VH-VL binders against UPF0305 protein MTH_811. Designs and how they scored, part 2

Target 1, 155 residues: UPF0305 protein MTH_811, of Methanothermobacter thermautotrophicus (o26902)
Amino acid sequence: MKGSDALIMALRNMAATLGVYDLMEVRVFLERSCRFVQERYRAIYVDAYMSMVVDSVLDLKAGFSGTPEMDDARYSLRDALKRLDEINAPTIVGLTVLYRTYVKGEPLHPPGTPFPGGFEVEKKDGVHYCPVKDKQSDNPEALCDICIARQSPLP

## First folded at step 1 (VH-VL)

Design a10 (framework fv_acasunlimab)
Fold by ESMFold2-Fast, scan of step 1:
Structure a10 (fold): chain C 155 residues (1-155), chain A 121 residues (1-121), chain B 108 residues (1-108)
Amino acid sequence: as target 1 above (155 residues)
Amino acid sequence: EVQLLEPGGGLVQPGGSLRLSCEASGFTFSSYAMSWVRQAPGKGLEWVSGISGRGGSTFYADSVRGRFTISRDSSKNTLFLQMSSLRAEDTAVYYCAKYGDYLSIYYFDYWGQGTLVTVSS
Amino acid sequence: SYVLTQPPSVSVAPGQTARITCGGNNIGSYSVHWYQQKPGQAPVLVVYDDSDRPSGLPERFSGSNSGNTATLTISRVEAGDEADYYCQVWDSSSDYVVFGGGTKLTVL
């Protein structure tokens, strides 16, 4: 837990400096990270993610006071920080990913996000499932490795 | 290749002012917080000031608060330390240092080569 | 306000293991980082986040941190390891970076 207080303080300090122009950089990055998603669904995913970005920044600016949960996704916090640096993630994207994964314990795409084939991100018995996590294995810029969601059973 | 170049420094009288600069290259400047760390002759390292990647948050050691101002200019990739009301105890080698952590609060992965500031009559 | 305590000096023979301690109240709850500084040079990061090494650094450098003591361990010490070593934490309660007083490692 020693990193959790440091993390939330860093995220709040970072959120305090962010403005509207930072969102211009985020959209471009998200479009690149979703390049393996079919074009017609890409806009839906990017828009859903942008909504999460805005909500995360506003929540942090309002002074989140809860106890951070440092439960691991596939990546440890240290590996997630290295990953974000390696792909040159915009500051605001990194903030959103770290906040949702390591503070809130929530997936990067909220439950109900539609994907091809009629599948959706869903929560069952406390576990989040995403239908496209494995489809991103060939995308070097994908953030799915950090996300807490598990690959949905497709059958 | 990350480089931090400190072209400043000098001799100044007590009560005087001096501005230090640190020119950064080899990384995305606005993505990393930076600090100034000083070392008095024959003494250990002492943290002086820190600034967030975008410059929205600044932090100061109690010994310099109200006298020193940290700032950065992203168009020039340059970090500054404006020092005022200088005292003999401010005599030190001043290092600029880049935080290694993307979130700007953990450790310093690269350091400038230091610049000597001497406050003496 | 937080204080880190290091021994002023440690001596070790070539090929032996040097251990440099960094004491702090409940320091095991902090992430500890270590820097090497040779005379007339800027500090160089040798261990971060208690036990991680920067790329390109020898495996001989390692760290640990628990309870009230963090330790930098240098195995198979070489003459070139002679330097001052500083531990460092970030104190979240004050937003202050804290350095230990430094330890001079002498290789005899």
Scores: ipSAE 0.007, ipTM 0.530, lowest interface PAE 10.8, mean pLDDT 78

Design a11 (framework fv_acasunlimab)
Fold by ESMFold2-Fast, scan of step 1:
Structure a11 (fold): chain C 155 residues (1-155), chain A 123 residues (1-123), chain B 108 residues (1-108)
Amino acid sequence: as target 1 above (155 residues)
Amino acid sequence: EVQLLEPGGGLVQPGGSLRLSCEASGFTFSGYAMSWVRQAPGKGLEWVSGISGSGSSTFYADSVRGRFTISRDSSKNTLFLQMSSLRAEDTAVYYCAKDRSIAARPGWYFDYWGQGTLVTVSS
Amino acid sequence: SYVLTQPPSVSVAPGQTARITCGGNNIGSKSVHWYQQKPGQAPVLVVYDNSDRPSGLPERFSGSNSGNTATLTISRVEAGDEADYYCQVWDSSTDHVVFGGGTKLTVL
């Protein structure tokens, strides 16, 4: 059994216990985490992340059957678990982060997420790049270290 | 060679609607943000609207917000501007314009422009 | 709303240097771009990011930007430089592209 299969099973078991209350807790957490974001983008970011959370939970409840990508995660699973605990992340946030980073190999802000100035997450040569990763260095609750995306090269 | 071709334009009555199109060739269309810039007869350039490469972000000048809708179709390499509730003050030559910076980090300045299409709003 | 101010016209003799200014509150903190527009034609980018030139543009075109004023400088002016010139910035506070009112350069 691959380690990714064990992780998928653990995440499926976790997803099976989640309900509406857990989704409410996630919204509160995300609004707090986005307090540094320009006002006009906060609701858009929170809503985009909530959609990602819902999609992750539903995908796990339905049974994920894709091929996991784990080799390119710079942050180890052990360190990711410590980080999630450190910031008191809700269980469903932890599930979403671990699922997208270690199972799907997708960024926490998916391609198409709107950022100030029209900046976007891009995938180039198999690597995901985020335009705001370095701007989150002042936010102690940012999960950028767990995200598979790298900081976009600036001109 | 980069080309932006704007067929269309025309005469529309006040309160009417019109859709402009801009056909792009010679570059990876989805790799760049696009904008519409207009110029009233004898006047200066006025930015109207912009759209990110993926289409997920749209921006509008205060004068057109709620009346105009910018969109793009990557399968046709075409940028659109749907104009509704047109006013006499919307009479202008409309240019489509390509951002010079890549879509992931748009700079909102324009290295290539279409030839322009005249929109006249009059009775 | 952010406003860019340009003189409506500038006149120069052939071979002299033309300077076109673009005034804006703290414009030196922004990236300024310049366009040339000849009658009946679409605008052409001549300077971007304050001082960079597109490939193929003459070295005679240069730009600067500091404080409250950006400047487009055209050295050794030729008759073919006669056109309207527009400065432009992106205002990140409102997510708007802002153009100056334009300057008509006349080469006498």
Scores: ipSAE 0.168, ipTM 0.701, lowest interface PAE 4.8, mean pLDDT 83

Design b01 (framework fv_bermekimab)
Fold by ESMFold2-Fast, scan of step 1:
Structure b01 (fold): chain C 155 residues (1-155), chain A 122 residues (1-122), chain B 107 residues (1-107)
Amino acid sequence: as target 1 above (155 residues)
Amino acid sequence: QVQLVESGGGVVQPGRSLRLSCTASGFTFSNYAVHWVRQAPGKGLEWVAAISYDGSNKYYAESVKGRFTISRDNSKNILFLQMDSLRLEDTAVYYCARERYSSGWSHPFDYWGQGTLVTFSS
Amino acid sequence: DIQMTQSPSSVSASVGDRVTITCRASQGISSWLAWYQQKPGKAPKLLIYAASSLQSGVPSRFSGSGSGSDFTLTISSLQPEDFATYYCQQTNSFPLTFGGGTKVEHK
C-alpha cells in the first residue's frame, strides 16, 4: 500500500539524517522525562531506552520488509503524530516510537526492563504488559499513550 | 512505477564537456539519495558520484574529482552530471541509480535507469 | 578504498545446477553488501541487500550469506533466465566499490 510505503520511507529518511548529536538529544529528552523516577532506576531506564533506540535505527538502516499495523483505532497514526508534536519530541524519539508501535508492534521498553517495586515489562499470551503505564498519567511528556504495552494488573 | 531515464550522452572529443541528465518519475524524488554509476564497454561497474536527498552532501570517485559535478533539481525531478575535461578513460554507459530508502549508513541501489552512452571519436 | 574481489570471473553451468559466487572485501564491511544481476544490454537489477535480504520480486532460489569480509551468493537451481553477469557491491562507505563480476554462462 502507498500509505504504508510512505511511513516506512519517512522513517528510513529520518534515520538517514541522524548523527551523534541526535543521540545526545535523546539522552536529554529521556533524563527530562524521567525526572519523577527515583535515581536508582533512572540509569536503568536510560540505558534500556538508548539500547532500544540504537537497535531501532540499525533495523531501519538494514531494511524493514514487514507490513506496518495501521488503521487500528487504538493506535491512530494521526493521533500519535499530534502527540509527538505537542511535546516537541526530538526527531529520533518520534522515529523510535513510530517504528516500535506501528511497524514492529513492540513496546518502547523491552521485556525484562525493571521498574520500581521489582516489577518488569513482560509478554503473556502475545500481549506486552508494563507495570507503570497508568502511573505515568501525570507526566505530560510520557509516551505511554502511544505504546502498545498495556498496564499490568495493579499490585 | 519507478522510472529513471538518462539523456545527454553522445560522441565527444577529448577535453570537451557534456552534461548528463536523469529524469525521475513514479516516486518522491526529493526523498532519495541518487548516484551515477558507469560501465566501460565490456567492463564492470564503477561508482562515479552521489548526491544526498537535499543536495547538501556530494561524493565523488577519485578518478573524476575536480572534473565532474553532480547536482539535482528537486522541483523538476532531475539529476545532473556535469562532465568537464573529458578523457578517453571516461568512455562508458552512464547509469543513474536510486539509493534504497535513502539510507545514510548503507547505499544499495534498488532502481537503475537504462543508461546513456558517452564515447569518443577516433 | 575498499577493494572487492569477486570469484570466479566466469562459471559454465546447466539449468538445474547450484551456482555459488563469492565476494571478498579488503576490510570489514559488517553486512553492508549488495548483489546485482545484469543481462547483456540491460541495466543491473538488485537481488540482495544487507548481505542476505532478498529484494521484493526476486525468486527465492537466490540467497546471500556472509558478514565481515567474506560473502556468498547462491542460486539453488539455475533457470534459463539466470544466465547473466553478477556483481557484488560494498554499500558501507565512500567511495562505493563493486566486484569485477562473475559471468554465468551455458556449458
Scores: ipSAE 0.000, ipTM 0.487, lowest interface PAE 18.3, mean pLDDT 78

Design b02 (framework fv_bermekimab)
Fold by ESMFold2-Fast, scan of step 1:
Structure b02 (fold): chain C 155 residues (1-155), chain A 123 residues (1-123), chain B 107 residues (1-107)
Amino acid sequence: as target 1 above (155 residues)
Amino acid sequence: QVQLVESGGGVVQPGRSLRLSCTASGFTFSNYGVHWVRQAPGKGLEWVAAISYDGSNKYYAESVKGRFTISRDNSKNILFLQMDSLRLEDTAVYYCAKDFGEYYYDSSGLDYWGQGTLVTFSS
Amino acid sequence: DIQMTQSPSSVSASVGDRVTITCRASQGISRWLAWYQQKPGKAPKLLIYAASSLQSGVPSRFSGSGSGSDFTLTISSLQPEDFATYYCQQANSFPLTFGGGTKVEHK
């Protein structure tokens, strides 16, 4: 437990320093990550991700009082920190990834996140499913290994 | 196993129309974006048009915009290229080609191509 | 449109030679580049996608490298079946554009 308490404190301290300019870094990161998503879906996807980032920061700034919902992820926290450093993730992206995966136990793309073709991240019987996790296995910038979601059976 | 077979090419006169078809088999056609790429005799490859896996997005090279229309029928696994107002500079072998990645993911390569269908003009 | 400049336009080589072909994009395209091989009278064949990923079934003597605007295709030890024309293609944005091609021919 002491480890999760230290993580939450670090994330809260980090969130306290973030402002609107940090959201511009998220947009730059997303533009690079979703370069080949068709324009029609790109804006919807980016807006959904931005909303998730804002919610995470505001939750932490409000002093997050819940019990951590830690869940298993492919990467340990240590490996996740190394990964975020390797891809030069903006601080706000790193905060959001660590918060959702290791504190909340929620996927990096929230349920209802739209993907091309009407596919969505869905929660079924307590498990989160993402339609694109396996398709990102060769993407060096993907953070799927830090995400708790499993590949959707409906590709 | 994966096959793309073009048809509909032929000899035409300038200003006429021609419709090309590409029949796909051996993969889930409705999951992939598909393209038309042409090659003039003795020249390099020129991308012509593309259509997303669900038909919601269509793209054209500037040289054919307003004259060519790309479409697909996912129930029959067929890709079409309607070519109107044909010009001598449209003379080429026309290939259909499949995106490597499903949907909008990893469209960085065209992994399977048809044999091509020739569009030429009579003297 | 993104212009793809491919060099050289032709190269004379012998079996066993190392052949390097370059491709330069007029704008940054990240890793969104593919390489193709085309033999006379045949459709192109995908060799490399995402700049450096080898397509299944393609011999390991083929390799791709580069990111941003400068890319290379290398054939480490040319084989008789490798005499062909090679093309790069950017997939960063529409319209998709191909390089002018490099013909690898017998010395």
Scores: ipSAE 0.000, ipTM 0.529, lowest interface PAE 12.3, mean pLDDT 80

Design b03 (framework fv_bermekimab)
Fold by ESMFold2-Fast, scan of step 1:
Structure b03 (fold): chain C 155 residues (1-155), chain A 124 residues (1-124), chain B 107 residues (1-107)
Amino acid sequence: as target 1 above (155 residues)
Amino acid sequence: QVQLVESGGGVVQPGRSLRLSCTASGFTFSSYGVHWVRQAPGKGLEWVAAISYDGSYKYYAESVKGRFTISRDNSKNILFLQMDSLRLEDTAVYYCAKPLYDFWSGYYTGFDYWGQGTLVTFSS
Amino acid sequence: DIQMTQSPSSVSASVGDRVTITCRASQGISNWLAWYQQKPGKAPKLLIYAASSLQSGVPSRFSGSGSGSDFTLTISSLQPEDFATYYCQQANSFPYTFGGGTKVEHK
């Protein structure tokens, strides 16, 4: 079994235990953590993140039949698991992060996710770019180190 | 404490070249794009140029495009503006400026820190 | 290029007055607008970003409003240190452009 296959099975088993209440807890947490984000973008950001989480969980519950796209992440899988434990990440958040990064090879915010100033998460020449990754480099609870995206070359 | 310090301004003759420098401290210079903004004596502010965090993207105002070149040295935390074919209309105080990004408000709007400015003037 | 039309070009005011400055963009810029204060011989100071967000350390008497193409900076009760020139700036697209400035001067 490839490592990605073993991970998919583990994530699939965990996803089977998750329900609507777990999704609601993520929404409440995001709304609280984003309380100072400009109102017009808070709803867009929360909705985009919730859609990503829902899609990830439902994809795993449906048995995931796609081909994994494995990109390099800053952290190895083992280091990512240690990191998630260190920050006491909720199970559903950890599941989503590991699925996106190590199975799908996609950033934690999907390409096209809008950020203020007209900046977006984008994929260019096989590399994903995020406009805020390096702004979180000193945040001890940020998950950017697990994300495959690189800092966008912003003026 | 964030600081930006410009240097290299002075009196120059029309048609000649001049290189401005901006030394940054108090923030991770290599993680930010940085800008040049100028102001002619007694006039308003004019955006001049910007460079991405890694130097791969550069933007210029039409009035300086083809004459000015923005660059940076991330190992020394220095921003440069190479000014070629200088004209009398380039007379101004030149500021380097750091863009604001407030993660919680989610915006890249405006410049939260500016240098003191360096004056570029012309001799007869 | 996006043109930023700022009005008035100057306003005479007394300490304690409410001062209102307006800025109009030639096209929609959402809320990608900043306001600056500049005193003689000094670099500009950021007051407001994202049209209405007060920069840390700036007194609460300053406020910004508007979205789309019409924006306003308000000083609710003018203080002696507020006599200065004020500029708006759009960050919707390159090139970034500034308004022409409004000088707030003593009556």
Scores: ipSAE 0.000, ipTM 0.520, lowest interface PAE 12.2, mean pLDDT 80

Design b04 (framework fv_bermekimab)
Fold by ESMFold2-Fast, scan of step 1:
Structure b04 (fold): chain C 155 residues (1-155), chain A 122 residues (1-122), chain B 107 residues (1-107)
Amino acid sequence: as target 1 above (155 residues)
Amino acid sequence: QVQLVESGGGVVQPGRSLRLSCTASGFTFSTYAVHWVRQAPGKGLEWVAAVSYDGSNKYYAESVKGRFTISRDNSKNILFLQMDSLRLEDTAVYYCARSLDYGDYVGWFDPWGQGTLVTFSS
Amino acid sequence: DIQMTQSPSSVSASVGDRVTITCRASQDISSWLAWYQQKPGKAPKLLIYAASSLQSGVPSRFSGSGSGSDFTLTISSLQPEDFATYYCQQAYSFPLTFGGGTKVEHK
């Protein structure tokens, strides 16, 4: 069994135990993490993130069998697990982050995800770009370190 | 209290250049993305350009790309629009507008300046 | 580019009337839609953002609804100061684009 097979099985087993309470904990976590975002925009960001979390959980429950993508991750899996523990991330958040980064090879916010002010995550020539990644570099609760997306280039 | 004031508009000749300015007061200018929106006489609104709070990201409407340059001076609370190779189609009232949200966000506009008219003589 | 189509281009109304203006995006823009009011010779004023959120200081007779590609601005009981041109605007992606405007004029 490769480590990647063990990771997929662990994530699928974890997804099978998740319920409504876990989704509520994601909202609490996001509200804490987004405390510096203006209140009028926080709900839009939270809703977009929640949709991504739900989609990830449903995909895992359906038995996703793809090959884990370990390329271009800023953190090793061990460092990512340590980071999630440091910020006291809910299990469902950790599952989603690990699944998107190390199994799907996709950013925490999929391409086309709207951000306050009209910004979006974009995919160009196989690379994912996020408009706000560098703005989160000093936020101790941000998960951008684990995300594969890169900061959008200057015009 | 929160205010944007445009200046620099006037009567110009086709092919020439003009620089518009927008002075901000009553808020921390350096934390907001700011925009230029124009309106031709009797016509609708057209978004022209935006610059992020720190000047690192700039966006342009296709009709002005390569001719107009947006920039800002956060030490003086001033937004600029350098307009080169002016065409008759650039005739409009030019408004500066602040992004509703702070930081690198753009998209919805409040407040707006009073506007400055750019028009052409033959 | 995302095209924004407003309907109607003008509407004749009387004080006390319910006025409805629609805006259609050429693609799904979720709730990234704002509405502005513009009076002759003045800068536009933000009324609604995020499709349905009323801007501070705007009278409660203004409301926005819709999501995806179809949006509506409603004025529940038109007042004399509401005769103006109204614009929708998408904030989903660059370039930012406005609708063509709807003029609300006296009957």
Scores: ipSAE 0.000, ipTM 0.502, lowest interface PAE 17.2, mean pLDDT 78

Design b05 (framework fv_bermekimab)
Fold by ESMFold2-Fast, scan of step 1:
Structure b05 (fold): chain C 155 residues (1-155), chain A 122 residues (1-122), chain B 107 residues (1-107)
Amino acid sequence: as target 1 above (155 residues)
Amino acid sequence: QVQLVESGGGVVQPGRSLRLSCTASGFTFSSFGVHWVRQAPGKGLEWVAAISYDGRNKYYAESVKGRFTISRDNSKNILFLQMDSLRLEDTAVYYCAKDELWFGESPYFDYWGQGTLVTFSS
Amino acid sequence: DIQMTQSPSSVSASVGDRVTITCRASQGISSYLAWYQQKPGKAPKLLIYAASTLQSGVPSRFSGSGSGSDFTLTISSLQPEDFATYYCQQLNSYPLTFGGGTKVEHK
């Protein structure tokens, strides 16, 4: 099969090969990508991301049987894969980004994820909003351009 | 299980062309980036070229840029290196090497082929 | 381009010795560094990636440390099968570059 079915199969096959060493790769990547995040929030960010990664891998290992959604993707799948290649993202990071964005239609940080200033990822009228998406434009390792979330409209 | 087998090396004359091949088995070839790394006799390792899993991104060492072309055929699980305008300085064992991680670039190499020697007649 | 300077070029050691090999990047590469072992006539073998993560199947006597620009490979108790040439490689950016190699030879 092609399209989303081929993607789901590929992600499931990749999830089957992942182990603890791949989780260590994610931590290294996150330490680098969030090195400029205030320390108070860095641990919260890393923990939330690691939890999302683990949940994504376990969902795929369990055989995922939901309905794929791709409508809010910022990049085409091909362009997303190119972006992940360009920043040398670990494979497990690529798996989680592709799974959340192209299969689940969910943001990389779930609604309720706290950020500096008391802001958080939220869903309004079917659209996911992230308070820091535009602020990550300065981070060369940021994957925000692949995420379905939009920048929160700040006053 | 995982295997990379290089072929196409041999004795050539300066200025001529040669094409190396690397046949992959035991993994989903189309999901991994693959590289060429060479080693001149008695010398260290030198990275030569890389191609992403889908063939869209290609990278070259400055010493071979414009002379060498990397390509892949995912339907046949084969990596190629087309070497044009060969120089004596290109004398080396050429290794095919596989990225460890799937769908992304992870340019450290979990599997290597046995290598194929490219050398020149005097 | 990132230049990788490896030292020493050779080290003489005996079985049971602690061996330390260093690798210096011309610019910061965070933890994006791998180490390989190569025995004569053989292809290189991955030992360590992400500066300190041991590849599956590699003996625990091998360890890597460092971040930024200075990195170290340590063999805590040299075994007969460890006499080989060791290479570092930066993973940070293309073009990929290797250190010049360190030959661990018999005293």
Scores: ipSAE 0.000, ipTM 0.492, lowest interface PAE 15.4, mean pLDDT 78

Design b06 (framework fv_bermekimab)
Fold by ESMFold2-Fast, scan of step 1:
Structure b06 (fold): chain C 155 residues (1-155), chain A 122 residues (1-122), chain B 107 residues (1-107)
Amino acid sequence: as target 1 above (155 residues)
Amino acid sequence: QVQLVESGGGVVQPGRSLRLSCTASGFTFRSYGVHWVRQAPGKGLEWVAAISYDGSNKYYAESVKGRFTISRDNSKNILFLQMDSLRLEDTAVYYCAKEEMATIRGYYFDYWGQGTLVTFSS
Amino acid sequence: DIQMTQSPSSVSASVGDRVTITCRASQSISSWLAWYQQKPGKAPKLLIYDASSLESGVPSRFSGSGSGSDFTLTISSLQPEDFATYYCQQYNSYPLTFGGGTKVEHK
């Protein structure tokens, strides 16, 4: 069994233990992390992230059937686990980050996620682009360093 | 209503120190980075210094590095600029400016104070 | 440092004129550029952010365009209140830098 199969098994077992109280803890964490986002956009960001978290948990509970990919992550799995521990990320946030980055090879915000200014996460020629990755370099709670997306060369 | 009010400017001698303050209201001060931008008489805008929301990161223009210190008091909603070893080239109106978060973390300025003048005697 | 070169330094215009101001970065800054308006004796006011996004409350006659290293601010039909100095600012990297300004004066 590949290491990625062991990771999927661990994430599935974790997802099976999660309930509504864990989801509420994530919302609190996100609202704190997004406190610098303009009031008018904060709800959009929180809701988009919560949808992504829910979708990731449901995917794992349904028994994800794709092929795991682990090649393009900025951090090794060990470094990512250390990073999540350093910021005291809730378990469900850690699960979501690990699932999207190391199993699906997807950015932490899916393509089409709206950001202020009319920008979106886009996939072009097999590469994911995020409009705000470089702008989050000074945000201590941002996990952009783990995310596979590159900074968008905006028009 | 968002408001930024600078104070502490005045006439000073070269080599002396001066402390500027900027009192913020109408927004959650502790959640935003804030900056100092200056403008010499009849000249353009020059960025001086920045401080992150929690005070952990500070940035300075090369011309003021080692002489100026930016700080903030989130309990009182006040931004400070301690200016040491002042030079004639520091003559300017000093503005405090609030970061805009339109792109999550925008380092452009949606609100500015009225400015406070720093000038030199003799 | 990223140098911002703004042109022209001044322009004489009449009410109703189309005014175009350009800003060139010494290296690519993507779309991380803002435009400000400053009237004599007053603080600057934000007009445009992210190169082309109009700030709330700013009249639609103002528009921004460009990406990479070349940017423009356009006033489609100049109004009496638009006589001012305009500045671009890059926020791709520290230190933050401004253009030298363009003064829009009465003809």
Scores: ipSAE 0.000, ipTM 0.497, lowest interface PAE 14.7, mean pLDDT 77

Design b07 (framework fv_bermekimab)
Fold by ESMFold2-Fast, scan of step 1:
Structure b07 (fold): chain C 155 residues (1-155), chain A 124 residues (1-124), chain B 107 residues (1-107)
Amino acid sequence: as target 1 above (155 residues)
Amino acid sequence: QVQLVESGGGVVQPGRSLRLSCTASGFTFSSYAVHWVRQAPGKGLEWVAAISYDGSIKYYAESVKGRFTISRDNSKNILFLQMDSLRLEDTAVYYCARGPYSGSYYFGAPFDYWGQGTLVTFSS
Amino acid sequence: DIQMTQSPSSVSASVGDRVTITCRASQGINSWLAWYQQKPGKAPKLLIYAASSLQSGVPSRFSGSGSGSDFTLTISSLQPEDFATYYCQQANNFPLTFGGGTKVEHK
């Protein structure tokens, strides 16, 4: 089978086994990552990410029908899997990362996702830009290395 | 109880350097972004600089870029502002202020706790 | 840079009055606006964050409203301790910027 078809089938099989306990685990992971954000702001970020996770799982369970894109992913699929293992990411987080990056060709934070300081993920001239990608290069918990988005050329 | 205490202000001459310090207590300093905000005598508030919880991300107001350097020592719970090439328009009370942070997410504001301020002025 | 225009620069009021202060951003800032109170010789104190959320310990007579570019701070039934200067601040973009301040003075 072709690589992209094999990946989609693997992700669909993974999605079929996911349940409420997996969603609880990813929420705990995200809340830990946002623990120092004020309550109102933390809820916005956690909910936005959870919505993305749920949409990814539902798309895969429904049988994604479209053209897979591999885009400008920095990491190979195998290297991405190793990276997710290194940070001990929950399985459902890994599924979301792989689906968005290697199947959809979309950033890990959708365009329009608000970031502190008033920045957003934007798409310009076919390229996705994230305001914090390069600034997180030393953060061992960040998944920016896998994401297709490029650092925003801030003024 | 959360406390931020500034020190290092004083009377200086134009072109000289000065280093301000802000000592934090009563909270986990290494978990918060911190800021410098200044206020010229009889004038409004002006944001000066910000530093992330781990020191990896820094922002500066245009008026101080290239002259001021923000840094922190999380082992000692101290925030610093190194001020080089000081100008008369830098005359102000300098406050340190605590901002929120969430690992990879930096809000910058609001500032829920402020220090008492330290005055930087020029001989005249 | 986002310019924050605050009006009026000063307002004369009496205890019991309703005071309204306006803040306008030069571009959209969503709800990323905070309000601070500053008394002479003291550091600023956070009153309102995210345009309308009251900071813990702040009296309920203070309220904030607005989104996008136009924001309002309201003090219902002004108290003696409320005579102070008030500042808005946008947190939508760096550099962070403050309004010019509004001084609430005794008539």
Scores: ipSAE 0.000, ipTM 0.493, lowest interface PAE 14.9, mean pLDDT 76

